# VH-VL binders against q0atu2: the designs that were tried, part 309

Target 1, 119 residues: q0atu2
Amino acid sequence: MLDKKARIRTSREYRNVFEKGKRLSGRFLIIYYVENALDNNRFGFITNKKIGMAVIRNRIKRQLRAIVREYQGQVKNKHDIVLVARAGIGKSSFEGMEKDYIAIMKKAGLFARNANKID
Below, E stands for the ipSAE of ESMFold2; O stands for the ipSAE of OpenDDE; V2 stands for 0.75 times the mean of E and O plus 0.25 times the DockQ between their complexes.

## First folded at step 15 (VH-VL)

Design th15 (framework fv_dusigitumab; at its last look DockQ between E and O 0.74; V2 from the best seeds 0.00; counts 0 for: pae O 2.3 > 2)
Fold by ESMFold2, look of step 15:
Structure th15 (fold): chain C 119 residues (1-119), chain A 121 residues (1-121), chain B 111 residues (1-111)
Amino acid sequence: as target 1 above (119 residues)
Amino acid sequence: QVQLVQSGAEVKKPGASVKVSCKASGYTFTGYDINWVRQATGQGLEWMGWMNPYSGETGYAQKFQGRVTMTRNTSISTAYMELSSLRSEDTAVYYCARDYDYYQTSYFDYWGQGTTVTVSS
Amino acid sequence: QSVLTQPPSVSAAPGQKVTISCSGSSSNIGDTYVSWYQQLPGTAPKLLIYDNNRRPSGIPDRFSGSKSGTSATLGITGLQTGDEADYYCGTWDDSPEAWYVFGGGTKLTVL
């Protein structure tokens, strides 16, 4: 699981990322991200009602947490990053979400190109 | 500036189909979902469905399932809504709207000007 | 099917205050966030309030929103004749399936 200090926790922290951050979208995911004043990254995960009922939303959040945990060591530091599930994500595989995450993070300049091949 | 520009008014006979277009500009078209909403004269807003222009995935309101098809052409940043087997009750203004994700919800931050569809004998 | 209920109409004189209610259920307003849309005569709807109580850029602070339990409220102070419009609340609902719902709309008359 992600360390407590690597989690965005409060609604104020989440809303700050949406209001101050940059937005980049992929096939199944949107990221919002902004530099923070910490020594570490923080991650947040959002699934709203348009995604489906609660059981579906909770499954998707668990899958996204697992993906972020796998690649967190390759993310440039000092960023708050919120992953937002996009309508239609429930029809994606875990591998499809993972591919989308890698592509978005590279486009945002938060990953090195092909960094996941070395790790 | 974000803009959604819809096709012109249409008059159709019962049993026909109509296809309304919605051309997006001023933003990355595939980055935001498009929703379709209709409004009969003097009545309220009725949600019809969403379309993810990146993936092409859709979700339709149950009332329109089987009669509505929402598509897009990403090369020209255009969304489409097609309604088949038209009835007089389908006479309405049809809107496209951009869906903006914010925190635990989303909302329609930009709307097209509307397309009047009249179904008459 | 879920339903958001609004009064059909409200009215007040220029300079006064009105509120517009929006009643829902636990499957919508009760556990999500409400938006309000303004539709001036002959025009498309426009976003007025999001996230229960936030205003987009360019919306004057005369417009406010709040939520309590399964109900939401739009407040308009310092009424102007240009505020005559239809006002709709809207939100996502997951009963019986995830879908977007609007209130029936409220016609505001400034007299």
Scores: ipSAE 0.802, ipTM 0.913, lowest interface PAE 1.0, mean pLDDT 91
Fold by OpenDDE, look of step 15:
Structure th15 (fold): chain C 119 residues (1-119), chain A 121 residues (1-121), chain B 111 residues (1-111)
Amino acid sequence: as target 1 above (119 residues)
Amino acid sequence: QVQLVQSGAEVKKPGASVKVSCKASGYTFTGYDINWVRQATGQGLEWMGWMNPYSGETGYAQKFQGRVTMTRNTSISTAYMELSSLRSEDTAVYYCARDYDYYQTSYFDYWGQGTTVTVSS
Amino acid sequence: QSVLTQPPSVSAAPGQKVTISCSGSSSNIGDTYVSWYQQLPGTAPKLLIYDNNRRPSGIPDRFSGSKSGTSATLGITGLQTGDEADYYCGTWDDSPEAWYVFGGGTKLTVL
């Protein structure tokens, strides 16, 4: 699980990211990202009912947290990043989800130059 | 500005198929799902399904499964909805709508002007 | 027949306040945000309220939304003749294949 300091928690924090951040869409994920004034990154996760029933939404959220945790050390610092799960993610594999995350984060230029765990 | 422009009115015989187009502009087409909603004359709105323009994935209302096909051509930012085995009950105005999918919900923030489909013998 | 239940019609005089109810269940309104759509005669629906109580740009503050439990309410104050239209609530419903549901619609007449 992500540390508390690495999580976006409040509606205000989410709104800030959505209003001031940049938006990129992938196959299974949409990311919103904006620089913060902290010395760490914070991540938020959004799953809505388009994904499926609550048990599916909860599973997807757990999987996304696992992916983010795995690559957290390779993401450029000082960013608030919100992951919005798209409807099709409910039928995706974990590997497909991970691949999409990597692809969209690369496109956003959010990985550090020396990142070595990326495909 | 965001715009969804749909194809013109259609008149079809029972048993035929109809394909309605929805051309998007003013935003990144692959970034937002497209939903289709129809409305029979004097009746309410009826949701038909969604389509992800990036992946092509779809989700259809159970009522239309097996009879509806939602597709897209990303090169021209156009979504399509094809309904087969048409019946008189399919006579309606058909709308495409952009799905703004963030926070813990989604809503349809932009709509096409509608396409009238008439099914008659 | 609609999953969400709305009164078929409401009416009031100009300047007055009207409310439109939208009743659902725990699988839809009870578990997610509600949107409202306005449909003027002969036109396509337009987003009026999203996330229960938020207004898109261009929507005056005379329009408000709220949600409690499994029900949502649209409020219109300072009613104007131009508000005469059909109003629909909508949200997503839990199912193996998630589906969007609309209310039956409410016709607002300005007397």
Scores: ipSAE 0.235, ipTM 0.812, lowest interface PAE 2.3, mean pLDDT 91
ESMFold2 (binder alone), look of step 15: mean pLDDT 92; pTM 0.947

Design th16 (framework fv_dusigitumab; at its last look DockQ between E and O 0.03; V2 from the best seeds 0.00; counts 0 for: pae O 4.2 > 2, placed apart)
Fold by ESMFold2, look of step 15:
Structure th16 (fold): chain C 119 residues (1-119), chain A 121 residues (1-121), chain B 111 residues (1-111)
Amino acid sequence: as target 1 above (119 residues)
Amino acid sequence: QVQLVQSGAEVKKPGASVKVSCKASGYTFTGYDINWVRQATGQGLEWMGWINPYSGETGYAQKFQGRVTMTRNTSISTAYMELSSLRSEDTAVYYCARDYDYYETSYFDYWGQGTTVTVSS
Amino acid sequence: QSVLTQPPSVSAAPGQKVTISCSGSSSNIGDTYVSWYQQLPGTAPKLLIYDNNKRPSGIPDRFSGSKSGTSATLGITGLQTGDEADYYCGTWEDSPEAWYVFGGGTKLTVL
């Protein structure tokens, strides 16, 4: 349920993050991220055909959106962030994806202070 | 700077197995999938499967399911492809390639030099 | 019997233009993004075009790509003898047979 202003919406906006952003990968996820000129964050979610059939890709997107929503208050503002599902993610649990997201976001320095409260 | 260096040529008899290695350098090995592609003499490219080197998860083309095993050793940044129950039609050059995710797709941006596997009696 | 169909060969003189087609279906090219790979004689394939029409760094702008419907096209202008190679299109597909598919390849001869 991310606010519409907090979503990356167009192909051009997505491609901009891939082309200009930094890339960090984890076990199940890759993030691309770049500082934006807004006062808020924007999130995008990508699954491609190698992840599985559409029903699996849609389930993964729903799970990732739920994870981002839960932690969005801890994310430093002014970033465009694209989460890319990595090959093999269909075999992961929700908890596995969540832990991977936390680890990647910490490594990227995108969580606000007091990172020890996130594991 | 990205480089994929494969093991040397192999000659095998029908029914044997072959294991090809692919050593990565110049990037974080666990951060990108490795795909395996083969090419018989005078023929086109044939995709075999992928491995996620971080998780160890794999996905194989149905044609090779049951005969192929893809593994890795992250401590030496090396991926492996093993093909068992070899037949003469498995004679080919075997390539590893790095998979780069971009938007709603991905592509093979760096390739190993290839490993020739010859299956003959 | 490749899922993606390419002409087996094309030829032209140095300095001329050629196009190489890649014909697929709604389940691949029609619903995905196409890459092109160049394979010079005796070498590994090399990425030439990605995301239908984008060039990686170091690929000259005389190489171009486009996609329309279920078909993709590689264009090469100002042909050089060093362009003599095999060219492959490729893309992902939702398929239990294979998740990635290549075209059958096109041998370019520069006379």
Scores: ipSAE 0.790, ipTM 0.912, lowest interface PAE 1.1, mean pLDDT 91
Fold by OpenDDE, look of step 15:
Structure th16 (fold): chain C 119 residues (1-119), chain A 121 residues (1-121), chain B 111 residues (1-111)
Amino acid sequence: as target 1 above (119 residues)
Amino acid sequence: QVQLVQSGAEVKKPGASVKVSCKASGYTFTGYDINWVRQATGQGLEWMGWINPYSGETGYAQKFQGRVTMTRNTSISTAYMELSSLRSEDTAVYYCARDYDYYETSYFDYWGQGTTVTVSS
Amino acid sequence: QSVLTQPPSVSAAPGQKVTISCSGSSSNIGDTYVSWYQQLPGTAPKLLIYDNNKRPSGIPDRFSGSKSGTSATLGITGLQTGDEADYYCGTWEDSPEAWYVFGGGTKLTVL
């Protein structure tokens, strides 16, 4: 799992991202992102009711955390990023989620210039 | 068969806290969210929040933020709703309900029998 | 004060048809499935309709649901005395965290 310091945990922190951040939509994910005043990135995850049962939401959240962790070192620093799972994500493969994550993060310009493994 | 059995009636003073339990049976407890809904006498249904029994994740209505705490004990398939700083306006019947949440659909397919909470000085 | 609007009461004679409306907005009914709940006097609510127009097991086909735009409708044909109850519509709303909203409820009286 992501370290605690790399996670958005409080409602206040989430609200800050939603209110001040930019929004981009992918096929399976919506991301909200904003610069922070920290030396690290923080990630939040929202799995709304529309993505499925509790067990499904838990699975999706675990998968998204795994994806974020895999590419964490390639993301530009000093950002708070919230991933909101869209309804269709429950029917997607892990690879499909990963592809969508990479695509939306590229569109947002959140990957570092020297980032690899994102093509 | 699916059943939700709630704890008995409570009488509390203003400022006190109340904790209502909801014991589930007949299905995998951790597979379905539990929602809490209350109903004041002669009034409509009011949604309070939900809990994911597997992860413990919760979502509360803004009205109850800071005053409500939803928890669960998976070993006994029981969900709890605690409401603090009770007011007379909190007098109501409190229900737990199972959420059948399958992708884009979500509805409360099974309900507890309700717990009457009376707040009076 | 509820997000979803229902008529406070409806009435009809046995054997007749009644409809109960539920009006919302694009952020709730317009964007998700609607459920209906029946609450007999002194009892807990019971699921009556889900996914706009589907009936759970045990619910007779006299009960029907429909949705159009930002409004939903519950239909009851062949009204029986036992149908006298309060009826509530409900649905989820994302903002961005999901929260559930009920209608104000409709009291159905069988004359």
Scores: ipSAE 0.029, ipTM 0.711, lowest interface PAE 4.2, mean pLDDT 90
ESMFold2 (binder alone), look of step 15: mean pLDDT 91; pTM 0.940

Design th17 (framework fv_dusigitumab; at its last look DockQ between E and O 0.42; V2 from the best seeds 0.00; counts 0 for: pae O 6.5 > 2)
Fold by ESMFold2, look of step 15:
Structure th17 (fold): chain C 119 residues (1-119), chain A 121 residues (1-121), chain B 111 residues (1-111)
Amino acid sequence: as target 1 above (119 residues)
Amino acid sequence: QVQLVQSGAEVKKPGASVKVSCKASGYTFTGYDINWVRQATGQGLEWMGWMNPYSGETGYAQKFQGRVTMTRNTSISTAYMELSSLRSEDTAVYYCARDYDYYETSYFDYWGQGTTVTVSS
Amino acid sequence: QSVLTQPPSVSAAPGQKVTISCSGSSSNIGETYVSWYQQLPGTAPKLLIYDNNKRPSGIPDRFSGSKSGTSATLGITGLQTGDEADYYCGTWDDSPSAWYVFGGGTKLTVL
């Protein structure tokens, strides 16, 4: 889905975002984000066992990747951004997750001026 | 400074209900889930469930499904746990705890002081 | 027995070292990360170790953690009388459905 260069790959890279990044929470998602030293953004996706069994967790990750892919061209560059599935996300619709993502990214100041075109 | 302050001790008769409160301060209340954990005298910790204070969604341990309700009032940053149809086995200290997401897990980084609930006839 | 198995008690003299084991399964410790909680007498539990081996601010480095396979270990060196407490491992499990699991607890006595 996302280009390999746009993915956070190692556990150290993930942990760096949690340890050094800013945290913003929404209804279904939490984002952790930090400026990176690259020429591009990188995205990571986290679910843990509190979300549900593996089938459910894998479905949630797939949906979140699709959402990020849809809006990645609108994201201000040079950031590592980790999306964390929040407890209760399994009861949300795809549209609910998407709306939450847009709201959180706007609040973080990570979208450019044209971020709201899907309204 | 993050604090979770719980309501005072309760004495109840079998069949009654109890509602324990947990007031959060020092952080954005809706940004972290609240979990409830109980501990009978001389026993270990028993997880009861989680509550997402943003959405109001909950997940309960199977043992308590049908008897527990976890709610919140975001205006006063307060979480609640209500346990109904009380039995003597429900005598315990009840704790609220803040859930912190970190990498591929989460953990309880701050705990309330506990609320003693005694169920006796 | 608890899903996460801990010895009921351990003892050692001040200045010595103890380890506390926590045995689980593939649905919990084997696939996720372990936390440890300290409960001093009459108090609420306190986070001691997270992410298998990390310490929150204010926890001295004589407390350590590790994980191997489906087991986790808490190590305490330089024991002090103030370390006398109950210690619990904990983690998420998804079998049969999502829940948080604590070990049965280990009472540490400092002689």
Scores: ipSAE 0.838, ipTM 0.924, lowest interface PAE 0.9, mean pLDDT 92
Fold by OpenDDE, look of step 15:
Structure th17 (fold): chain C 119 residues (1-119), chain A 121 residues (1-121), chain B 111 residues (1-111)
Amino acid sequence: as target 1 above (119 residues)
Amino acid sequence: QVQLVQSGAEVKKPGASVKVSCKASGYTFTGYDINWVRQATGQGLEWMGWMNPYSGETGYAQKFQGRVTMTRNTSISTAYMELSSLRSEDTAVYYCARDYDYYETSYFDYWGQGTTVTVSS
Amino acid sequence: QSVLTQPPSVSAAPGQKVTISCSGSSSNIGETYVSWYQQLPGTAPKLLIYDNNKRPSGIPDRFSGSKSGTSATLGITGLQTGDEADYYCGTWDDSPSAWYVFGGGTKLTVL
């Protein structure tokens, strides 16, 4: 699991990202991202009822955390990033989610220049 | 400021196709889904479907499956809705609307001005 | 015929309060947030309420929304002549193939 300090946890923190951040919509994910004043990145995850039953939502959340953790070291520092799962994600494969994450993060310019773990 | 500007009125014969455009400005076009909603004269709003400008993915209402095609040109921030095999019942004002989806909600916060499509023999 | 049910019309005098109901089911209003849209005569719909009870910027606090169970309600206090319009509730239906649903619309007449 992600380190506690790398997590967006409060409603205020989420609200800040939504209000001040930029937004990009991928196939399975919507990301909101904004620069923070910290030395680390923080990630938030939102899975609503559109994506399926609680068991599905929990699975998706675990999968997204795994993806974010895998690529965390390659993301530019000082960002708050919220991942919102879209309705279709419940039917997607893990690889599909990963691919979508990489694509949307690239489009956002959030990967470091020397990132070599991304396709 | 966010704006959605739609193409002009159309008059079509039954069996023909119509393609309505919706040009977006004032925001990142690929960041928000575009929904299409129509309204027949004196009738209520009817949702047609959504389109993701980034991926091109779409979801159509069952009523229009096989007859509607939603596309986009990202280079000019324009969404398109094409409806084929037109019928008199398709006479309506067609709207594009931006979808703002976060948390557990989704709503249409900005709308185009509407495009009148008339189908008559 | 609409998935969500609204009264076809409501009316009141200026300064009075009106409420517009929106009835759905467990698969839509029961599961998701409700939005309200105002449509002035000859114009495109405008977002009036989102997330059941939140107002976009520029919408006066005379407009309010609430939701309970499978029903939603739009409230308008201090009714003005400019409020005469059609009002629509809307929400997503929570099905495998999610689709958006509107109410049939309510015509508000200011007497």
Scores: ipSAE 0.018, ipTM 0.686, lowest interface PAE 6.5, mean pLDDT 90
ESMFold2 (binder alone), look of step 15: mean pLDDT 92; pTM 0.944

Design th18 (framework fv_dusigitumab; at its last look DockQ between E and O 0.78; V2 from the best seeds 0.00; counts 0 for: pae O 3.5 > 2)
Fold by ESMFold2, look of step 15:
Structure th18 (fold): chain C 119 residues (1-119), chain A 121 residues (1-121), chain B 111 residues (1-111)
Amino acid sequence: as target 1 above (119 residues)
Amino acid sequence: QVQLVQSGAEVKKPGASVKVSCKASGYSFTGYDINWVRQATGQGLEWMGWMNPYSGETGYAQKFQGRVTMTRNTSISTAYMELSSLRSEDTAVYYCARDYDYYETSYFDYWGQGTTVTVSS
Amino acid sequence: QSVLTQPPSVSAAPGQKVTISCSGSSSNIGDTYVSWYQQLPGTAPKLLIYDNNKRPSGIPDRFSGSKSGTSATLGITGLQTGDEADYYCGTWDDSPSAWYVFGGGTKLTVL
């Protein structure tokens, strides 16, 4: 999936994004994002128990990682971005999550110029 | 300033339905989930379910599955909880609460004032 | 009975300290983060502690929280008569399916 350098890894790093970042909500996702001091982006993925049992939460994380990896080359650099699964996401399709991600990232201004022509 | 204002007290007979409203202000209504919690007189808090106001999706506590319906009208920033086939044990104060996501959990950061529902005779 | 176990009541004199315990399991407290809610007489609950030990703005430092294993503890120092309330722990649980669980509540009396 994502390079080791492109992952938010510690609870303190995650909490920092929640504390200092901007929050945007979509249909199935919430993103928290903040500029970082690196040359690259870092991504984090959060589910919690309200989403469902572990097997469901793990499936959703795998799907979100796949979506992020697919579009990562179009994301403006120097951001820490945490994707939070929203209640109800377990009822969505992969395509529904993908559409939601694209819409949120556009609204946040995190896609590079002409990002709306993805694929 | 975040505020949740609920509808007034209701008195119902067994077998009837009740629909409680919760009007939100001071924040982006569709950006946060609404949960419903009830409390019978002299008893503790009992979680009933969540509702995602963006999508309209819901998740209900097993105890209420089949009797509860949670909905919303986004144009007036209002959430609703309807409980059908009422019984005397449904007599309680019903609260709406805003769900705030933080790291690997969430919590109820703002609560409505409560709506008393009495089911008798 | 409640999934999360709290003592039904605690009491102490003004100025003293109390602790309120909350015992759960691996499907809730042991695997996630705890919140505490204060319910003053005749009012709605309000958030007191989140993320095990953090205070929202406006909650005084004399309220504290901690977690160890499957148990959580609320600490209140410098007790005031205005602290007389019911206190609930709460968290998400995924067994048998996703739901939010509260403790049974603890009535604090300040004598």
Scores: ipSAE 0.817, ipTM 0.920, lowest interface PAE 0.9, mean pLDDT 92
Fold by OpenDDE, look of step 15:
Structure th18 (fold): chain C 119 residues (1-119), chain A 121 residues (1-121), chain B 111 residues (1-111)
Amino acid sequence: as target 1 above (119 residues)
Amino acid sequence: QVQLVQSGAEVKKPGASVKVSCKASGYSFTGYDINWVRQATGQGLEWMGWMNPYSGETGYAQKFQGRVTMTRNTSISTAYMELSSLRSEDTAVYYCARDYDYYETSYFDYWGQGTTVTVSS
Amino acid sequence: QSVLTQPPSVSAAPGQKVTISCSGSSSNIGDTYVSWYQQLPGTAPKLLIYDNNKRPSGIPDRFSGSKSGTSATLGITGLQTGDEADYYCGTWDDSPSAWYVFGGGTKLTVL
């Protein structure tokens, strides 16, 4: 589980990311990202009913948190990043989801230059 | 500005197929799902399904399973909805709509102008 | 027949307030946000309200939305003749494959 400090928790914080951040779409994920004034990154996760029933939504959230945690140390600092699960993600494998995350984060240029383990 | 422009009216015989197009502009086409909704004359809105322009993945309402196919051509930012084995009850105006995934919900923020499909012998 | 239930019609005089109800269940309205769509005669639907009570840019504050339990309500104050239209509520419903559901629609007549 992600540290509380590394989580976006309030509606205001989410709104800030959506309004001021950049948006990129992948196969299974949409990311919104914006620089923050903190010393750490914060992550938010959004799942809606389009991706499936509550059981599926909860599973997807757990999987996304695991992926973000795995690559957390390789992400550029001082960013608020919101992951929005797209329709179809409920039928994806964990590996497919991970691959999509890596691809979209690379496209956004959010990985550190010396980052490894992302190929 | 975001726009969805649909193809013109169609007249088909029962048993035939119809393919309606929806050309998107003013935004990143692959960034938003496209939904299709139809409306029979004097009736309400009926959801048909969604299509992810990036991956091509789709989800169809059970009513149309096996009869509807939603596709896209990303090079021209165009979505397609094909309905086969047409029946008289398929006579309706067909709309494409952009699905805006925001927060923990989605809604249709932009709509095409509609395409009238008439099925008659 | 529609998953979400709306009154078939409502009417009021200019300047008055009207409300349109939308009743669902725990699997749809009870568990997610509701959107409202306005459809003027002979035109495509237009997004009017999203996330239960938020207005898109260009929608006047005369239009409002609310949700309680498994029901949603659209409110229109200062009714104008141009408000005469069909109004639909909509949301996603839980199922093995999530599907979008609309209300049956409400015809608003300005007297």
Scores: ipSAE 0.054, ipTM 0.754, lowest interface PAE 3.5, mean pLDDT 90
ESMFold2 (binder alone), look of step 15: mean pLDDT 93; pTM 0.951

